# VH-VL binders against Non-structural maintenance of chromosomes element 1 (nse1), part 8

Target 1, 232 residues: Non-structural maintenance of chromosomes element 1 (nse1), of Schizosaccharomyces pombe (q53ek2)
Amino acid sequence: MEKERQDGLSDKHKFILQYIMCRTAGVDNEQVRELVQEQYGETATVEDVINELNNSLHNFDFKIKRVQDQLDGRLTLHFQNLSGDPVSQMATPYPPVQIELMRKIIEWIMKCDDYQYSLTTLQIQKLSRKEMGLAPSVIESHLHTFERDGWLRQREGIWTFTNHALAELDAYLHNEYESNLYECNACREIVIAGYVCDCGYCLHVYCCKHLAHVNCINCNTPWANATVIGRW
Key: E = the ipSAE of ESMFold2; O = the ipSAE of ESMFold2 at other seeds; V2 = 0.75 times the mean of E and O plus 0.25 times the DockQ between their complexes.

## First folded at step 1 (VH-VL)

Design k10 (framework fv_clesrovimab)
Fold by ESMFold2-Fast, scan of step 1:
Structure k10 (fold): chain C 232 residues (1-232), chain A 124 residues (1-124), chain B 107 residues (1-107)
Amino acid sequence: as target 1 above (232 residues)
Amino acid sequence: EVQLVESGGGLVRPGRSLRLSCTVSGFTFGDYAMSWVRQAPGKGLEWISFIRSKTYGGTTEYAASVKGRFTISRDDSKNIAYLQMNSLKTEDTAVYYCTRHEYDFWGPYGMDVWGQGTTVTVSS
Amino acid sequence: DIQMTQSPSSLSASVGDRVTITCRTSQGISSALAWYQQKPGKAPKLLIFDASSLETGVPSRFSGSGSGTVFTLTISSLQPEDFAAYYCQQFNSYPITFGQGTRLEIK
């Protein structure tokens, strides 16, 4: 690998940073790996480049966050602003009613019962009509916008946060919804798809699969008896 | 820079008490579980005690050899973990290490950061 | 308690050698195993976690393998700085337990 510059970021590092910054919904780790190898050669790693970028970015309250998918472990990179209100920043291009809907959806996902951390399309329609008086077509339009812009994902009518949303909202969710929040004991990230033992020990689906524990390390209770978090 | 610094060790007579402190810097202490691990002179590593983060109830675990005599605790506002050692025995003579349980995207909660250790000698 | 038995307890090797240390557990622990290196007078250093994952900053000559009850740590081309004690540790259940250690010494 090439020697790190004393004058700050190299032009090659700036190119990689620009590539990540321009992709607001996040970028696959494999795509960045290809760019890193093109710029610095086969021995260069994404981890080293991102660490170097973050050393400079933290001076300006910015960060590139690597997010591991909770089900399959796929890695994505997300550029985030550490200053200001995350929900307002996420929803900057949206009109006030749409920003309010986003805040409500975040609340409903975080406070849903049975550890589901997700909502059906019908639940969102019902709650949006009840709490905001929005027409069904308006709600549908806003949901499509949130999905298009990478804030929510939907599978078979079940809606939850994208990895990008979880990265951007991390501090907000800790501040506002601490009592509703589970964190993975293996990787210390928020859990919306995983397992929680009665003792409080919690793992993402991927982290549980990766560790291959048959029993909880904290209380030795079988994971087969754990409460399932999320719907997948 | 992530750092754990143990203090409070020394020479003490059997039956007495001693409190070890572990001062933490360079990371958000309240988010991590902590352990104490000891090593008797010329012997291997022995896990002694564990304390979870406040989010998971701050629950504690102890090795059978110290259960009822030792108490692990933490003060998240001061970034300090403690080990209160009561009714000390000559068999408690060891270097005591404060350790952090890992955070990592790829996997488990190994003990990724260790302090330099503090020596406790229990002798007449 | 899960008992961890390392073999050998000590071994002598030369720089450039391929060295293998084995850890056997009294119960199945899936992949919930870590390896540590300890040099005289120093605190232990994490080398491998989850049986086979290399810790950041650890040289690629170190590798781990195994699952269930049998695990191995391999050093593919021994370097002078690798002469140390090595410990396995399980995370599957409390109490957390370590192997007795393997002392790697210069031949």
Scores: ipSAE 0.000, ipTM 0.397, lowest interface PAE 19.5, mean pLDDT 83

Design p01 (framework fv_patecibart)
Fold by ESMFold2-Fast, scan of step 1:
Structure p01 (fold): chain C 232 residues (1-232), chain A 123 residues (1-123), chain B 107 residues (1-107)
Amino acid sequence: as target 1 above (232 residues)
Amino acid sequence: QVTLKESGPTLVKPTQTLTLTCTFSGFSLSTSGVGVAWIRQPPGKALEWLAHIYWDDDKRYYPALKNRLTITKDTSKNQVVLTMTNMDPVDTATYYCAHRLDYYGSGSYFDYWGQGTLVTVSS
Amino acid sequence: EIVLTQSPDFQSVTPKEKVTITCRASQSIGTSIHWYQQKPDQYPKLLIKYASQSFSGVPSRFSGSGSGTDFTLTINSLEAEDAATYYCHQSYSLPYTFGQGTKVEIK
């Protein structure tokens, strides 16, 4: 059996892998489900195919990670590199000044002392001018690039991490900003949109909705009285 | 729901000072990123931005009119006031106040508008 | 200041036909362009923000496109209720400026 190893990878597996790898901001689980069913039939599951791919990818320090959106629970799949410094890897195509701007934005988001885990365009402009001396047009150009490349998302001038960035930066954020992080007690992922009870029990917005509990499971305090994490 | 309403005199004589008040509901000027702008439209002409004020009291004015304009806020009353000195017949216009958010540091879109108030400047 | 020039100034269109309105900026403004609809004796209403993002409640027949200096607002199938003046607005640089307007009338 040693010579006739069943690695499970076929041209169909390679097609699905390439589809996911080519989506820099991640790909909808439903889209991949359709592709899996087209290739392997109605009873084939995304989970089985991704597990088979990850078994091979792990040998090269790569992984496909499934991420659940913190607000609506939408599932996306993200190709990620498990080796090295994630910020440098994310910013490999960028000039040094732009890499430093990314590091600064990550720091400013993480060290928000108001539970917001986000920055307004004005805050980024003011901080970038003050700390790096960058012109407004240069800052706007770099922000547009970060949004285009799937590292930051903006809604009504409020900037925060994408699901892809959270997947890629997970280890980095735990190592560098552990004291600034909240972790969901239901799914064990980082929280930038959720609720934290006074007792410290924390849930993503979606996890709280999915559990459908009016009160905190740990201390029985109403969720209506919890501190809101993030701005969405 | 967001609502804004302009109030003030409808007739102003040349050289007098115009004071307009915008009263709003459905948002607070203590919320980060929120601002209120004043925009005018002379009869049959395009829209002209005049001034805006942000939650942190940052104020911006149209440069050519800066010496004539003052914008202030009273967060507890949900009001923003625009004062324009030395009125001239060319300042005859419908004056609007509008809600805005902080985008790109210097600007954003105007998502909710008041009904407007027509101010006629005539002797 | 940034000058925005709209084209055409006026368009008379048969119901259900496609309407295209352009806005040209005197310098590059990225995607910092917004579109408003103003019906006679009414206040302006936001339709499209940041060149291509639809505002809440706006019918799907309205769409925007463009970047840099050239921007377009499209009404895919004109309805009678769409008779209005349309304005573009740039938020790239102070002072904020608006186009001169494009009036759309039903034939």
Scores: ipSAE 0.000, ipTM 0.402, lowest interface PAE 21.3, mean pLDDT 84

Design p02 (framework fv_patecibart)
Fold by ESMFold2-Fast, scan of step 1:
Structure p02 (fold): chain C 232 residues (1-232), chain A 123 residues (1-123), chain B 107 residues (1-107)
Amino acid sequence: as target 1 above (232 residues)
Amino acid sequence: QVTLKESGPTLVKPTQTLTLTCTFSGFSLSTYGMGVAWIRQPPGKALEWLAHIYWDDDKRYYPALKNRLTITKDTSKNQVVLTMTNMDPVDTATYYCARIGYSSGWYEYFDYWGQGTLVTVSS
Amino acid sequence: EIVLTQSPDFQSVTPKEKVTITCRASQSIGSYIHWYQQKPDQYPKLLIKYASQSISGVPSRFSGSGSGTDFTLTINSLEAEDAATYYCQQSSSLPLTFGQGTKVEIK
């Protein structure tokens, strides 16, 4: 690959970096692969280019993170700021009340009963009214903005974190909600969609399927008997 | 439970090739983001990263040793093999294999380690 | 390559005292620093990841801090079982590098 210049990044590296940075909800690894091959030829890899970018980015407390989807294993790349408060950075363009709502939603998701790591639209409406006095139309507007901006995802009125939000919040969630977190024993990432065995061994849905073990590797209990994490 | 175990010769003569095998359980190198690394430690000295291999067969080597190192994987056997050519007494070290922790990033930390195997290089 | 310099090289500490180990990188590495504990004749064990993130099963007396070039591992109240050599490791760029180690022993 093109060696990084002493004075900084090559123009080709800057193009790839800008492509990733401009997509706040993340970028498919396959889309970046196409760009890398277009810029550097068929033998070039995403891994090499991201390494070279990260060598420069760490000087400014930034990193490009690769995230694996917990259900299907699809890879996405996310530009991350490592400094400061991640919630405030995610919500920089938002008014203070909306930033507060985002912090509350994070808390409610993390402290959700029965391993759900998700909230229904009705739950968000009731909690936001109770704890912040927000009108339903205001709550709906903010939820739409969070979905549009790639922080929350929704399926049939069930809300949880996007892969982008999980990447940006990783350190924050570990620091603030360690006692509420499960980590996948296969890939060591936070689990919001997966299975936890009674012995505590935990896997993402994708990691469980990919390993193709019928029984828990730690205690030999069938995965069919495991507690489901998340709603998906 | 994740386990890793190194195997190979404990004594190697100068100029010979060292081959070490890491056999692991509790994870697969077919899983996205997973990798296995080789790290060595000369007696009384610091840890030194040598090489790693990822699920997609992406291979990385310590630059100063790249011409001497080859890392391969056999996903079906849960094995990673390191080959190091032209062994020298300064290569005497405990050799570890370790799982690379995948946490939304690259080239990260080593979360599970093998017990290590001491390889002595002497005539 | 990024060079990690630990200080002190050696520290003899009374039980229950606070231990501070520093790791300085030759260039900025953001928060891409990890800490390991290695007891005599044992393999290293991960203590802290990404400068300050805890590891399941590691006692809460271990904590990490810092960003950029200066990082610290703290043991709030040293226990006998903490006698070990501690290593920092950076993952900001290849090659992956470790510090030279800090040996902590009980007085």
Scores: ipSAE 0.000, ipTM 0.464, lowest interface PAE 15.7, mean pLDDT 85

Design p03 (framework fv_patecibart; at its last look DockQ between E and O 0.07; V2 from the best seeds 0.00; counts 0 for: pae O 16.7 > 2, placed apart)
Fold by ESMFold2-Fast, scan of step 1:
Structure p03 (fold): chain C 232 residues (1-232), chain A 123 residues (1-123), chain B 107 residues (1-107)
Amino acid sequence: as target 1 above (232 residues)
Amino acid sequence: QVTLKESGPTLVKPTQTLTLTCTFSGFSLTTSGVGVAWIRQPPGKALEWLAHIYWNDDKRYYPALKNRLTITKDTSKNQVVLTMTNMDPVDTATYYCAHSPYYDFWSGYFDYWGQGTLVTVSS
Amino acid sequence: EIVLTQSPDFQSVTPKEKVTITCRASQSIGNSIHWYQQKPDQYPKLLIKYASQSFSGVPSRFSGSGSGTDFTLTINSLEAEDAATYYCHQTSSLPLTFGQGTKVEIK
């Protein structure tokens, strides 16, 4: 591996950066590992290359962020702008009404009852009509755009955040919705699919499965008795 | 509950190698996203980060000390070991180990700390 | 490496007064700043993570703010038990670095 200063980057580093930047919905960590090994040899690591990139990118208020999928543990890399209002930045190409709808959907997901961190299509339709006066066809169009652009995911009419959205919104969610947030005690990321023990110890579904522990590490209560977070 | 405790020699001669062991409970270094760091504090001085090890055996070192530092883990014993070669009186400090989640590509905040162990380097 | 500069180095304050500690980074670090409290002969304890998020069990009189390069830790109505050295810590870039510390004493 080439040793680069935090303010200087090789052409190989620039290639990897451009590859990640051009994939706005995120890029698999394993795919980046293949590129790193192709450029620098089989002993080169994603971690070293991305750390070197981030040392340079922070001069410009950017970074590459890694997110672990809460259900399957897959790692994805995302190019992130650290400055400004993240909801407006995510939604730069959107009309003002659509940006407002995104803000409302974030609020509704975060303030969901019973640890659901998700909304049905019907719930979104009802809330959007009540709080914003939007027509059903307008709501439907905006939801398709949010799914297409990788901000929300939908499974059988159940909507929640993508890993990309969680990466971009991390600071925003902590600042605005701290009292509504659970953090995984294993990996420190926000939990929208996982378990929380009565003692407060919380894990993503993947982290719980990966640990292969039947009982909570903190209080020894069976995970089978824990509160389920999210719908998955 | 999460606990960490440092152990090792309290007195080291100049040029010798220091070996410190961090023994922990309440978490496992096989858990995705978990790491353990070593931080030191010379008497009356600021905190200095030294090294980090993560669940996937990824290791990070303070660049100026990298050639003197080795961090390893023994997941069966719940231990992390730091070795530092060629000790000098300037390395006299209280050495801490701390639990730190692996956020992005390096450690996050240090949420649980050991009590610290004072290591004096003198002839 | 990112250098963190704290001000003031030392502050002697009367009980119930407001204490403000500033941490300035040599380059933008977003919100990747954390604050620790260290009492004499004790290990550091996390107070605030990611500029403004209180760690569990930390009294509400402690708060953090700031983004980019300028960060502040505020103690609203200082208590005697708050006499300690306070450190800021950045996790935006390797190597991880700490500020030089701010010592707060009770008059």
Scores: ipSAE 0.041, ipTM 0.606, lowest interface PAE 6.5, mean pLDDT 85
Fold by ESMFold2, look of step 2:
Structure p03 (fold): chain C 232 residues (1-232), chain A 123 residues (1-123), chain B 107 residues (1-107)
Amino acid sequence: as target 1 above (232 residues)
Amino acid sequence: QVTLKESGPTLVKPTQTLTLTCTFSGFSLTTSGVGVAWIRQPPGKALEWLAHIYWNDDKRYYPALKNRLTITKDTSKNQVVLTMTNMDPVDTATYYCAHSPYYDFWSGYFDYWGQGTLVTVSS
Amino acid sequence: EIVLTQSPDFQSVTPKEKVTITCRASQSIGNSIHWYQQKPDQYPKLLIKYASQSFSGVPSRFSGSGSGTDFTLTINSLEAEDAATYYCHQTSSLPLTFGQGTKVEIK
């Protein structure tokens, strides 16, 4: 039987794809670069291999997305399902109440005051009790599961999205939370760690650090005076 | 001393694919922040930026030409390659490669340039 | 796309006199503008980066100024070897763009 274009991938492409697919939290771009060079030679690029994979994956509603960390600029690769409701796809193995909790946490993060784009464990517990009637011990269990599965991360009890979650939720956040959303003027990606100038010009922490200037390039106001986005 | 040199065909027929190689010395494309860009200049006209590649393999293309352009690098040979498909007589220009010392997401200024190579597209 | 408009398109200047070239951006670009010199039949060479910072080895007679939308390149005492076309170039946003050029000749 003759195969469609989706089976035109070499064994080397399939090896790279499997490497990425098995690492749900994302794969360091440099590790994939090393594998690509081992399989294809030192002149081969991650970009070319990923583009070829994505051409094949698109017909099955999958893709590999390259994500830049907002703080340190490290690049990671993430295998993604493009079909359906992103929250439902993220949370397919979870009970319905846990799926609804994830939707609420997304809402609470996107609508939180003072540009924080993050919530404390206590804030989640209080909101969950008020809006869903859930006990604090249940919330701690669910947060542990979300952290384990790579959807949320925390530092000292302050919770926010992982890079993987941001990539999966990109369309959902744009559709449901457009009025609460900041985009980086440098790279056009969603900002949950960065700066916004009074003039509205917005940058990720990493993107701002790589500008050679201490002032906003749009209005010349010092970045030291800008509003900080996120807690980092 | 930083130097760059363009090489490739000087005459291309319409619809053919142009491949240009930039060979450089005095810097490494493995150094953080460093990039190489391609810029062209039609005879008697202004400079036009085409593409940029950085040490971390990040790539930027002029939007109107993105579907025709591919930029790649070979850091072991100190080379950057530009491929441009479906050449047309309006693409006749001198093509330059240039060094960019500072990485950001907007591409930096170009401090060192190659000598340029004139590519003529005619039937 | 940010349009850079240079003025004048052309000027013929007596040696030792001052040359002023302006570049106006279609929107604010802070100081993310750079100036290049291209002599006849040569490749471009960087003169000024970030509006006013001289590149290494550039004669002190070249200076730049401005911010926001209005920028100026000045040659305070024109030398014969300065006959060239001068371009401004912005790096504030993609796509990167150049001005149309200002040709400077010696009278």
Scores: ipSAE 0.000, ipTM 0.413, lowest interface PAE 16.3, mean pLDDT 85
Fold by ESMFold2 at other seeds, look of step 2:
Structure p03 (fold): chain C 232 residues (1-232), chain A 123 residues (1-123), chain B 107 residues (1-107)
Amino acid sequence: as target 1 above (232 residues)
Amino acid sequence: QVTLKESGPTLVKPTQTLTLTCTFSGFSLTTSGVGVAWIRQPPGKALEWLAHIYWNDDKRYYPALKNRLTITKDTSKNQVVLTMTNMDPVDTATYYCAHSPYYDFWSGYFDYWGQGTLVTVSS
Amino acid sequence: EIVLTQSPDFQSVTPKEKVTITCRASQSIGNSIHWYQQKPDQYPKLLIKYASQSFSGVPSRFSGSGSGTDFTLTINSLEAEDAATYYCHQTSSLPLTFGQGTKVEIK
């Protein structure tokens, strides 16, 4: 069997790429670092390998993105398709009704009141009944499918985007929901778990801790008094 | 592999406009969080950050120079362009472009740099 | 604008000895400080990010510490190849600023 060579990339590069691609919910950066060191030696870095892969992937509208968790700062790596409609690509294995439900859930999360950026199971059931005519048992089935496939996550019946979904939806959310977005002033990523000051300055939970400022640097108001974004 | 390369004139007369191009490969400026910055270093002196442009076309400039600087990008050509007006002999420096990693843009640290290009401003 | 003041401006050090470079910020910057090495006629290279996190490929003899306003870069056992100028760099607030540099030479 002839070894397939990808633009001068070794079998080791292909192994790392496939490892990341097979893990839809994302791969812990440290797990990939261990694999890189195992394949290339102790001085090899994740950054170099990922940059080489992205150089090859860029021309096909793919990339590997490192994503920082908004609460605890853990880094994960996610394989992304940059082309086409991300919602349709997220939901490609689903029947049309599930694709439409995903579009609605995205809309409902982005437009929900009081900075929640999350919905309870009951809220989703009520909205889907009202706007789509779907029964509660159908919604529960669809939600568990979205959770299984790594698009939504829940805690105690409160549903929101996974880090993978945020990475995949980034351009879509900017294009379709720009007026509903908060972006972190530290890292410029979309905030669904964080703080927004009365002056509009906004940080992820982790970025706020990382900056180690007690007060907002824009208006000097204590972060303790800021509006909480998300339910975390 | 990430690479950046600065190009443009190496000699400029006072009052002229300097245009520098950073051509890069190994990353795309369409990647969320990624940025490219310009930093200069006068001979024998410290580094001075000038400007930054991000994937979403957000731009940051060193305040004392903001009326003289323009940073733009052409994502399809993998290029970032810095224009600096009213050049003066004190602007003689090596000019670098540098990559800001995707996800750490607020840190502003620069993990990959170009080789730099010396620009001399003299009558 | 946050001013970073490095000390000393210059050190001449015997190989295998410890080198300590300090950086003081004019106001608290948490851990948002980074260290660069610049060898003669070369571009700067990142050593340490966020006060104490080693960048990939950096030898273990390089370490950073500090928080708030006082930061230290340490070279535990100086090698000949470490002769360079070292810069601290803050990213706590705009404009981004660098220290004036510390030149380290081999005695």
Scores: ipSAE 0.000, ipTM 0.415, lowest interface PAE 16.7, mean pLDDT 84
ESMFold2 (binder alone), look of step 2: mean pLDDT 92; pTM 0.938

Design p04 (framework fv_patecibart)
Fold by ESMFold2-Fast, scan of step 1:
Parts: C-alpha cells; structure tokens; sequence
Structure p04 (fold): chain C 232 residues (1-232), chain A 122 residues (1-122), chain B 107 residues (1-107)
C-alpha cells in the first residue's frame, strides 16, 4: 500500500497539487485546466488529474473538492482536510474568542429564519454582543478578517459562507446541522442559494437555470411559486 | 421622544416579593435590537445592574441574584415587569429601568426612567 | 466579573479648569465602556458611549478616550452645571458592571 502510493504520484501531479494547496481561498478550474494542458497535453482533463490526486490523498484524509458556485456555476477547486474539527482547523491562526465567534456565526447562519442562510451586519453585531459580550469594534475587526481570509462573503451588509467555507465545513454542517440543511436534487450538494418547491424538491439557483425547466420536475408546479433559499 | 417610568410599591416588608413595572413610550420592544434593563442604586452607593430583557424575549440576570429575579415583557402594553423575591433591608434602593438599542449599535443605557425608591423595613 | 475602578473618588475643581476621570478595567474590554453623569437626586444621563462617541445633546466639552483596560472622561472646561457624580459602565461581558463613581464639585 505504501509502495503503491509512493510510486503512483508523478512530479507533474505534485506540481498541480502544490498549486492548489498554496491557494487556500480556492483556485479557478480554468487556471488549473491551463496547467493540466501544459503538463499533460491538450486532451488532458482537470477531472482526470483531480481523481488521480484524490485517490492518493484519500489515504491521508485529504481531498481536492470541486465546488460549483450556486448562483453562476463557476467551478473552483479547494484543498480539504477530512479529519478533525473543521472549525478549529479553519481558525488555527485565530485567538480562542475569534474561533468561538466563528462557531457562533456558523450556528446563526444555519439556524436563521425564513430560509435565509445569511445574516445582516446588524444581526451579527446584536448576537455577538448578547451571546459573547463582544465590543462592536472587535466584532468589525473579526468580520473583516473572516472576509479577508475567505470564510465569509459580504454584499451590502449581508453575510454568508464563501464556496471555500462550504467546502471546508461540508462534513461539519451535515453532522451538526442535518435538520437545518437542504440538498440540491440535481447535484446533491448543500443549498444556501436556491429554490425549494412545496413538494420538497430543491435546486441551486444555477442548477435550476441549467436544467431550464419552467416547472418542478417532481410535482409540475411553476418554479416562480417556489420558496427562495438564501439572499443574493 | 423616548420616555420610561417606573411604578410599584415604595415600602416592602422583609421576606415579601417586590413587583415593579416599567412603562415606556417612543419605542417598541418588538423592534429588533431593543432591550430594557433594571438597575438599582442603594442610597449613597454605586449603580448595580439586575436584569435585562430583549426584543426576542431573551432574559439575562445578575448571577448572584438570579434565583430571586424574574423579568417579563408585555409588548402590546409597552411594559417590562421585574419581580424580586425574599426582600431584605439591604435591597433598599432606587430602582431604574433603562433602554438599550443594538439597532444603532448602542449597548449603552441611553434613556432612563426617573427611578422609584423602594424601602425595605418592618 | 469585570471590576471597574475609577480615580479619583472625589475632586474639587475651579470653574473653567480641565477635569480628567479615569476608569480601569480588570481585563481588556475593547471600547465597550460608557460614561454617565448623575446629579444629586436625579437619574443618570448617558454622556459618552463606546469610549469616545458623544451621545446626542451632550455638550462638546465632554470627551472620552481609551481602549483595552484604561479609559478617560475629560471635561475640557468645567461649568457650574457639571457638578455631579460620574460613573463608567462596561457592556463587554455579563454581568454588566459599573465603577464606584467619581464625585466632582465646584470650588
């Protein structure tokens, strides 16, 4: 087993692995495609190379995850650690209070009302002060750090998970928040931006657009009447 | 204009239960981020925080007094009620209600009632 | 719980002079310190919130500064109406606590 792992990973594979690992916020599939074609020729595919890398990485509880953006379908690649506590691993360089704030923000996003899977800056300030007693300036500093480090995204004061955070937290969210999760019926991934039909059939915004069906395939109800998941 | 006013008995006997009502205007406890607290001040001494209630009905109490304190709200009447059991002469103080508002990132007690003096004696 | 210690306990000041009141926290509290003015037989009034933000309607002679454990309230030019007891208050952690107060009187 050890001999097969050592013999199976080429220098070209190691180069592509290092390229992905060094980009902790994820890397565009198209950039990796250029590298793959440069190393292996024009007919080589990103999927084949990533599958070969994952076959070796699985032995160490690591994986390269290919994430499809839930709104526009853009593909990114993320190096993921499958072992241990994902939140502590994400927050390894952070002080304990900042790690606890990250855990709380994850909880608040997952448990928010009305399928929103997001928080306003005001909601984060209120909850952080009530539950942790943090000063507004401390909260603002930590939020900027989470945004800078690629864990949270913010648009017009509305905060939610990045694709990078979703990749890192996937197993954690399934284990801790199973009852709060929706899964896309097309791609089987967690939904924080999408639609859920009254029948329970659920799709990411991009998956719904890509399938191009005006009505739910399961119950034939118009998607225009579906409940919106997320804020975007 | 924001106003708060305390009401309740001015004299309480030892071992009795104190019930104080804070009636307010100019804001609603259904507004996200708003809360009302009770704070007391014994004659000639410093201010002491007792309890807090927030728009979402979350309740917080001073740990040493938690077993004696109950805070509730009636959003329709614009009232917050504090109940304190087993009163003792050392509980003699002026009792204030005051507002907090996280909506504007305010964690300070920005508006206060006039206070009500409660004397505990036999 | 977080202990707030004010200094001085008392000061008698000539009109128009500068007054500085300090508040020290037993642990770092960021900027979650607030200052109140209480005149005899009156309720407390908020002056400064979050260490340095003036509350609406408060005269410009009042200012606050500091972060972490050391905070100051400054009255740039004392007026007769400023004779009062001043309290600091932290909202960083429950239970919320107040300083012991600083009494300022006019000479």
Amino acid sequence: as target 1 above (232 residues)
Amino acid sequence: QVTLKESGPTLVKPTQTLTLTCTFSGFSLSTSGVGVAWIRQPPGKALEWLAHIYWDDDKRYYPALKNRLTITKDTSKNQVVLTMTNMDPVDTATYYCARTDYGDYLGAFDYWGQGTLVTVSS
Amino acid sequence: EIVLTQSPDFQSVTPKEKVTITCRASQSIGTSIHWYQQKPDQYPKLLIKYASQSFSGVPSRFSGSGSGTDFTLTINSLEAEDAATYYCHQSYSLPYTFGQGTKVEIK
Scores: ipSAE 0.000, ipTM 0.437, lowest interface PAE 14.8, mean pLDDT 85

